# Ledger of designs, part 6: VH-VL binders against E3 SUMO-protein ligase nse2 (nse2)

Target 1, 250 residues: E3 SUMO-protein ligase nse2 (nse2), of Schizosaccharomyces pombe (q4pir3)
Amino acid sequence: MSEAQLKTSLEALSQNLLPGNQNHCSFDFQLKEIDDSIKQVIKCALVAAEIKNNECLDMLDSGIRELLDAKQRLLLMQQSVDTLANKTSENISDFENKSLLDIYTQIFKELIQEYEEKSDYGKYGTQGEYIEFKKTIWHEQNTDGSDFPSMKTFFNVMNTEEQEADEVMVYSATFDNRCPLTLQPIVHPILSTACNHFYEKDAILSLLNPTCVCPVVGCEARLQRSLLKEDEILERRLRRAQEISNLKEA

## First folded at step 1 (VH-VL)

Design s8 (framework fv_fasinumab)
Fold by ESMFold2-Fast, scan of step 1:
Structure s8 (fold): chain C 250 residues (1-250), chain A 120 residues (1-120), chain B 107 residues (1-107)
Amino acid sequence: as target 1 above (250 residues)
Amino acid sequence: QVQLVQSGAEVKKPGASVKVSCKVSGYTLTELSIHWVRQAPGKGLEWMGGFDPEYGETIYAQKFQGRVTMTEDTSTDTAYMELTSLRSEDTAVYYCATYPIVGATWFDPWGQGTLVTVSS
Amino acid sequence: DIQMTQSPSSLSASAGDRVTITCRASQGIRNYLGWYQQKPGKAPKRLIYAASSLQSGVPSRFSGSGSGTEFTLTISSLQPEDLASYYCLQYYSYPWTFGQGTKVEIK
């Protein structure tokens, strides 16, 4: 199989995996449709802002975010195809031992997980289309000459957070990286699939006999070993939050 | 097309401060994550810090903490990097660069660089 | 801090040769690695992101591979315009760190 044949096959495969693509639509066609839909949402937002319909504006906000997610998914699918096509020019022995679909799927999975781990600000706050959407609404609602504020104000990314019910710690990170049991930053996280709370591994495991109640305030989930899983993505995110905190204090 | 244009070369005495600018065109500053990297003459690249769009915070390398301040003026689409208490070892070319945000991963514009010379 | 070590520090090769540069991270960084090319007197240019994704507009002779702690940049057929220094960058955790660089010279 030549690199050109492989790229063509992967592009066809990627198009067949697109959500809602049953008519063999191309990447370019799908991207254009999404871009056109985003433009229509922005036009509708101008009208909704003019008549001060906040319910409609909230629905349009949700809609544009969904369209941006779909657009990003398509771009990452194309990137995954390009990445795999690139590797076919190399003498990679594992290529002979694995299916093209499996290799593509793994590349795409890694890229989409990176995107889905982002905060709402990271996903939408820096996108030109979303910025235009918010600016359009702002200028219609603020005709007194006020300047458009920082996009961060719409996501509250630098909010002051209470670390515990009985503690208040000022920091700009929105992700809570402390263990409810040790009250220390988590080093080895373990995630509850029952309630999506996470803990220092050794601390929560020491409470199991063979079950325990989730130690997070207000959570009544019953935990057992089979419901506790290590999560690589959570570990990375916690490490990043800790490094940011350490750099600020250093 | 996104383009980053930096301010001109500077000559400073030890103990002075320098403020390098980076003007963004083709995009708004809020759509980009701006990072600063320096390179001493004949040496490699050194990351100084930058804006993390996911957390909404500017992060500095510990070596520069307390001496560096990275700011943005969205009204002029200009990013700034100010380094205080300059030493001779701060003589370097200073670059502004963008980190790819997933929606903008297809481009990687860098500024042309600003030479800062610190000499008595 | 994550230490990035490149090998070799410099190399000299002829046009048409296959060139490989290696980058090793002191801890696992998954695929959060980029490769940069810096020609004499110019700003760096990204060649590769996410360990193996080719930057738009970069010639297909450049490719990246690896994951975790071992990464390689390959130039399948070296061209005269590829005379440059090459740097790896990990952006897995703060502070971001560059490798020390590899100088590629054309015979």
Scores: ipSAE 0.000, ipTM 0.473, lowest interface PAE 11.6, mean pLDDT 78

Design s9 (framework fv_fasinumab)
Fold by ESMFold2-Fast, scan of step 1:
Structure s9 (fold): chain C 250 residues (1-250), chain A 124 residues (1-124), chain B 107 residues (1-107)
Amino acid sequence: as target 1 above (250 residues)
Amino acid sequence: QVQLVQSGAEVKKPGASVKVSCKVSGYTLTELSIHWVRQAPGKGLEWMGGFDPEYGETIYAQKFQGRVTMTEDTSTDTAYMELTSLRSEDTAVYYCATKGYYDYVWGSYRFDYWGQGTLVTVSS
Amino acid sequence: DIQMTQSPSSLSASAGDRVTITCRASQGIRNYLGWYQQKPGKAPKRLIYAASSLQSGVPSRFSGSGSGTEFTLTISSLQPEDLASYYCLQYYSYPWTFGQGTKVEIK
């Protein structure tokens, strides 16, 4: 039965990665396709962990890392376009005699260099999708009630600030559903993929022109539309938190 | 293998209280979300409430608020459901079920294991 | 509260028949719907989760479809052991609510 589930999940993943399966060309659609593929990898990982197929788990680990690399590349490509647009808007005369492609290429190379220089832990160990992937495998393989270990245990970690970064969001008994901009409970959430902070959608979008700094105190992440995503997990959490609060006040 | 074993059948008088137990084996109770569902004879399933371990909250259906209390004893891996001020219409089979933590990738709760049920009869 | 309405309330069919049970939510619940089978004298058993995902160990003749407010459970080739009551459950919003159930009888 588990083998039938694994086969079904792998077939779905294969279909999502087939050439020509893309019907749209927008960045948002491409990011959604990558996110959907990541979710399929995690579903496959649960089944593979259940039947103890370590070869499949190793393949899936490589696959999700490649999907996360592709996602980051797309985000940085969007950021490079936005940066180029801002530069030409502010200083149009400075770029009249330069190749726009060359300028774009330089911006992209500069933005992606930091990412490419990160350790594996820095690239994947702090990403919600990869944490969920590892957590899913861990809980299936460790049904004795042992706690999920630090993400650092899955990497050969050096002592650096990057690798000692605290997890922004973990499963916990307390969850603040308040928007930092409106100071009201969030109704339509949007999540920053740059810093994992979340906001009331209309409030944060009104601050973009076309970028802004994250309004959360102590956060210096620069936000733009391409880094703000609707998140099914966040939507579920916010809805549940509000419903629990309402039921307790009955 | 996860197994839920419930306490035996009980007969109570109107106005009394009943406390049903649910012993969890094959897994640690602290990693599970225990829910309670009842079924009156010849009727359908009715969700009474459950513990959400992600938020550390026990949620009750409003119909039972003020009359039901769901607790857990982690030292014995046993969950309890106590219903007070019993009425004849509370005659039902009471089930405990474990859902585990919500799995956002699958869009559902990870586990779905049920106890065998406990018949509670309320009669004069 | 979200009300779940099933149809039909009961049906009788022969072995090998294709059986369809429908569940309608009073408001949108996306794909947060499960289907449960309860055989006489037994505890319920989950067949489907997330509207269309088959629970491990459940025969492939069972399938689920739908999203939003209308959902369907299909048994492609009814077997004698499928004599049971079937329930849908929305777990989108608290309180969780079951449909009233559909009793499937084998001729």
Scores: ipSAE 0.000, ipTM 0.458, lowest interface PAE 10.6, mean pLDDT 78

Design t10 (framework fv_tiragolumab)
Fold by ESMFold2-Fast, scan of step 1:
Structure t10 (fold): chain C 250 residues (1-250), chain A 123 residues (1-123), chain B 113 residues (1-113)
Amino acid sequence: as target 1 above (250 residues)
Amino acid sequence: EVQLQQSGPGLVKPSQTLSLTCAISGDSVSSYSAAWNWIRQSPSRGLEWLGKTYYRSKWYNDYAVSVKGRITINPDTSKNQFSLQLNSVTPEDTAVFYCARTMVQGVYYMDVWGQGTLVTVSS
Amino acid sequence: DIVMTQSPDSLAVSLGERATINCKSSQSVLYSSNNKNYLAWYQQKPGQPPNLLIYWASTRESGVPDRFSGSGSGTDFTLTISSLQAEDVAVYYCQQYYSYPLTFGPGTKVEIK
């Protein structure tokens, strides 16, 4: 096998293990199965929550965690092959006489160990699918309009970084990314310095003549153009909230 | 709500490169849950999938055999968009081009489409 | 490649009447392990992109009226519009996502009689 042939073969192997390679044996098919199973677990959780079957909810919770572990394992296997292909491309002569399987196995072992050493919160508490699962159960059981609690409420948290991530998660989880005027996700936010409410820029600006009352229900703040500011941090938060929302709709 | 907005020239000369851009709003081009596709439509060939780009540990592309070797689909994370380049065009490449999203995790049908761009290949 | 065919090429249906469109795949798009059909239906109106109506052969996309329904399994699929409305005048396409390359049917044009 020449150096060029070995490099080509490893690059081809990396491509063949991608989730986008559409055949029955591809990771793509297996990721489809896992995502479909997660959607089904969430549908079952809604029914189980409605009939107040806590034993079934506990079983479904275990099930979705196992599906998320399986999904992560597949992604780490792909990453391991990609890492192997990149290392071989850089120093191909060092690899011509070595077991590629042994090198792959070592890379994968390191990555999977890192994942398996995470707390339950670190593995599941920040995953969009698991958040959707918990929100679905919570909203069905709490019809009085109470807000969804911090994801940490469902876990034992072990360190301050997990606690700080939770503050972002709670903010993102309760953060409404929809404009009160358009009822659509905000693309270009503008923030009211008078009441700290935010809107789609063009929508609120079109309402000014030359002033208007804040459209948020129960808000009496009078708005004028000088009180409306673009905020890059708010834009980033809204983008993050939209990303989390999109993951839940997988 | 995710929206796709297309831009690019409507007229390209034979043997030149056709270049189109699809700007994404309401989602990230590097989102794990999405793949970004180009499709063309002509009266003679109907709807024809050309290829896709998507992010995992790195960027990946898949292309239809009919255009393989003269097509490139590139993401741009800084502008939140992806582009199509089709080299050595002929009059047979005249079509309405669409960008579209597929959900990579469990579903590979097109759930969001761009508005379409008519590209005429003529001297 | 999986080749998709549709019948009829066009049909004219009176307002309020039932429209039926057929789609056939050159090989099965049913995966026996998950019992799912990898088939979608799209609606395209003049000057607009295709719009997703149905996926997994029979699951209606959010926001799609309940007069639209999909049925079938394996190689033979049907899209039914139970009571045709004026806004339903369009070309309808089936698509398989069982294997790459993704392929579409040639379309069925639905017109008012």
Scores: ipSAE 0.000, ipTM 0.381, lowest interface PAE 20.1, mean pLDDT 78

Design t7 (framework fv_tiragolumab)
Fold by ESMFold2-Fast, scan of step 1:
Structure t7 (fold): chain C 250 residues (1-250), chain A 121 residues (1-121), chain B 113 residues (1-113)
Amino acid sequence: as target 1 above (250 residues)
Amino acid sequence: EVQLQQSGPGLVKPSQTLSLTCAISGDSVSSYSAAWNWIRQSPSRGLEWLGKTYYRSKWYNDYAVSVKGRITINPDTSKNQFSLQLNSVTPEDTAVFYCARSGYDFLFDYWGQGTLVTVSS
Amino acid sequence: DIVMTQSPDSLAVSLGERATINCKSSQSVLYSSNNKNYLAWYQQKPGQPPNLLIYWASTRESGVPDRFSGSGSGTDFTLTISSLQAEDVAVYYCQQYYSYPLTFGPGTKVEIK
């Protein structure tokens, strides 16, 4: 095998190629299956939290951690391929008659060992999917306006030096079921994926021309129809907020 | 949560370079699970995928054969955006240009609003 | 390159009636190792970017109404709208993601009769 042929093969291994391309190495289908499964676990957690089934919630917590481990394994496999390709790019002659599989296996072994040695907080506490899972359960169980606590409270963390993932969604301190445009309780919600503000569907759609700026004070996000989505979790939160309001009013 | 915002001039003269930028919010341009694409749409060619940039320990680019040699798609990690440069444009390049994210499954899950670029004197 | 073709170019259907759109690929987009067809359908309404409807030939994207269904395998695919609604007026595109470059069909315009 020439050095040029070996370089081409190693570069191909480092790319997420499609099945129709020669010598593809793709994890993207497997990653999507895991992502879809995680989303389903979060939907199940919402139901389990509502009916206060703690045994089911514990099983779902275990399940989402296993899915995140599987996802991380695939990402580390991809990283190992990328590392292999990069390491051999300047020293191809040293690798001409060596087992690429052995080199890959050593790289992967080191990366997976590093991951396995992390605390549970280090593995899961900073993952966006796990944070969303915990927030979904918390908001369903704590409808009184209590703030979501630090992820560290769910783990036995003694070292405060562990990095925390930043929250990407903007939440109010209390769950407000009123539309910023109509000032009335929302009946048909629609969520902005640009800024995570939500509105009465017909009210916000009537402002699109074909775009508008988010009507929430202090928000400068530009909105268009494709950024407005129905959200099952939001619909459930609004329904519960109205039920609680009706009970307290009685 | 992911939003793509496009910017760039809507009018380019023949033989000049067409330059567009796509700003990303709600995701990182260097995310391992994402690729950042440019797609154009014209009556003569329909929807045409132009290429993508993506990060896998180093930056990679894939370009459509139809524009290969004239096209560059570059990430800017400091500004969390990516750009399109298309050289030596002709009136045939007149199109609505979209930036789009492809996720794990190579499907376009988030799109920019689109920019009409007219190539004329 | 894999060339995608669609038929018909345009389709006028009465409200509540079935709309059927066909898509052909110049090469099989079925991957034998996972038995999946790398074929997607997009809907584009005027003034908007395309929106993903169906992937893996027959899997509906989250939030897509069940009146939309995809079928077919290999080189021949169909998008069916079982009962056309006013909001379904759009151009529909098939796309293969079996190999680079990614390619789209020329589109089928669906309008009310």
Scores: ipSAE 0.055, ipTM 0.546, lowest interface PAE 5.7, mean pLDDT 80

Design t8 (framework fv_tiragolumab)
Fold by ESMFold2-Fast, scan of step 1:
Structure t8 (fold): chain C 250 residues (1-250), chain A 123 residues (1-123), chain B 113 residues (1-113)
Amino acid sequence: as target 1 above (250 residues)
Amino acid sequence: EVQLQQSGPGLVKPSQTLSLTCAISGDSVSSYSAAWNWIRQSPSRGLEWLGKTYYRSKWYNDYAVSVKGRITINPDTSKNQFSLQLNSVTPEDTAVFYCARLYGSGSYAFDIWGQGTLVTVSS
Amino acid sequence: DIVMTQSPDSLAVSLGERATINCKSSQSVLYSSNNKNYLAWYQQKPGQPPNLLIYWASTRESGVPDRFSGSGSGTDFTLTISSLQAEDVAVYYCQQYYSYPLTFGPGTKVEIK
């Protein structure tokens, strides 16, 4: 965002926080648009990796980082508004003769400075979307069983004080395409972000009331709809596994 | 209170351009919290979203694939309105056309609708 | 595209009785980051535009009577009219705003028995 865009957004926020306005400012629209854009970048990366277009991959890497920066800025703006609202509700007299915009600007400035001072690894290396982006590229270019490396490999960070990136979700080398609920090959996969197990979508959704325990033996993760996500890498792997299985039978 | 008032011809010949305008009162066409949409309704397709225009530092447009290449949605900040232009119409484009506000600060749904315009495409 | 389906196609209910309309999306409309379902319900009377009743699956629009309620999450949603009034005779549409293009259900016609 430019400084002019930020000023305009802050002026709108200040107006919405005036007494008599019951509508709270929300960045849900903008956050959802950014999330959808990130998903499209990852889809494009899958294609670019398949055709080995490294120039396109470099552009997509820059693009996803910009989208993540924009997302973080919106989240910090929300946090700044929440902080302002909480301070205002505690004692309205403390804010007499003070500009809401000036107070907001100071809160936001402190938060954004902390983010901007982070290393590239600190900004992107631990973000689920960026990990998924890098993992998507890796699996397309390394088809012969090589494990996805530590995210630190992409940022030239020292392997001294920090542990390996535990948030990297690596699918098992032994790939089982059967649903634990239907005992049939999965057609429409859905992945649990709580335990990394996957299921036939309709089967697991029918089990939610509104929650259930993961049906995989030995797994005690409690599942709810918000923890179940469609995963394009998993869907692609399942389709390929089924195609190979079908060819063997034909 | 926000109101949308539609205007435009109700009869268009095949191959011609369908043009409709939606005038806004009680809100600004350049409002950061709104996106301005065109939706049509026909017995065969039901309610069908056609596209949107919205202002976020610059103007953006998004169009449904079914009409992409034939459709243009344009804002007019001086008149506080936005328009629909649909080129090369066929009888299959016969529908009631609605303009609607998508409110991005709160519901993120179509909270205000125009009165609707029946457009018949026939020779 | 997300395909929306509704059941039943039409529903006849006596005045004062409960009317229940179902809506299903071909994929989830729940956004995990904010835990909101991007689903709305509209009422349309003959000769009028659709009117927003419910957004975020269960939040009632200002001015909408308490007898209207929405429920559900993910792919399965319900609109309930707890005590049908004569003015409620209309076609009801669900709509997803999770992804573009925005899509509507085919509608459920509610009439008096």
Scores: ipSAE 0.000, ipTM 0.468, lowest interface PAE 13.8, mean pLDDT 80

Design t9 (framework fv_tiragolumab)
Fold by ESMFold2-Fast, scan of step 1:
Structure t9 (fold): chain C 250 residues (1-250), chain A 127 residues (1-127), chain B 113 residues (1-113)
Amino acid sequence: as target 1 above (250 residues)
Amino acid sequence: EVQLQQSGPGLVKPSQTLSLTCAISGDSVSSYSAAWNWIRQSPSRGLEWLGKTYYRSKWYNDYAVSVKGRITINPDTSKNQFSLQLNSVTPEDTAVFYCARGPIYDYVFGSYAFDIWGQGTLVTVSS
Amino acid sequence: DIVMTQSPDSLAVSLGERATINCKSSQSVLYSSNNKNYLAWYQQKPGQPPNLLIYWASTRESGVPDRFSGSGSGTDFTLTISSLQAEDVAVYYCQQYYSYPLTFGPGTKVEIK
């Protein structure tokens, strides 16, 4: 690439990728596909846990870790683009003798190395998707209402100081199956993707015209039909909660 | 029912800024379930996506490379609308401009189609 | 960028007869992991914005008549109107959403013979 062509490219990059106009959507499609795959792995884990297929669960654990690594790689690629845009805005003259791809590659390699040097707990143990994966397996295998253990128990963590991270995790297997609208046990659940609250399907749908505010006390989420989804994991949890409730009443 | 209503001048002089507004009814501009897009249509380029704005804990913007550096798409939560500003226009920018609800950037549930469109605004760039 | 091509440029069909519109992408828009084609079809009448007809290559949008159907996979796609009605006179566009930037075909004009 000639120096004149590089200068023109750096000027265009600086103009188009100013800090206030950063492109945060470059990998939206790829990220969505990975998240859809993660959701499918969790659904498969539910079935494998129910039939106590530990070999399948081990394969799914490896699979979700690979998907999380792929997701992080895409996020670091985006961060590398943002970092390059910021540096070219501040230090154009420092890059005149280097290709934009070489600068990007250096930034990306540094960021991915930091990620790859993390422990398994550091990579996966604090990720919401992996926590949900482990919770789903635990709740299916422990129908007696036992509390979900610290994520650190799955990673052989020896340092007690690191237990502070557990404060943000929900350990309890206790599950409230009452609808906030009907005040009765939910029969046909529907989940809000906006706030993660769930309702009796017909009750919440009757409240939409075409939108409503979440009826849960303190929740400000505005709901519309497209944000309300049937969820297989939620259906399974409600079924188990009802089963436990029926056993106690018997 | 979600509807998009466009407003703005249909005539702009070369080198000036083209400004259009899209008012949203039946949904919030800061809704978790929508991205708000501008698309233009001309005989020479056909249908061309220009950019989008959307809210996910903070506002995000993406712009097509063909207009990067000249374009700004801004939400206005108080008026429930979003706008397009295109700087330094030339006769080649003459087109019908549409606002549209586009691909939903919800990683759990998404849709990749432009399902609701504004009525369109013909913008002529001439002296 | 994925380049979209449509054929024919224009098509004249008698009322009640079948109309067939073709769309080609410069690279595959089939994602093998979910077996979905990232392709949509739009209808545009004079003076109106485009209207979504089909997404995922073959899924009909709510409210779209049964006579509209989409087919194809990978790089070759077809929109079929099984029995053309007077209200179907329009320009039809295909669009890929497999890769950014999102791109549209040049359109096919459908007229009554």
Scores: ipSAE 0.000, ipTM 0.390, lowest interface PAE 14.2, mean pLDDT 77

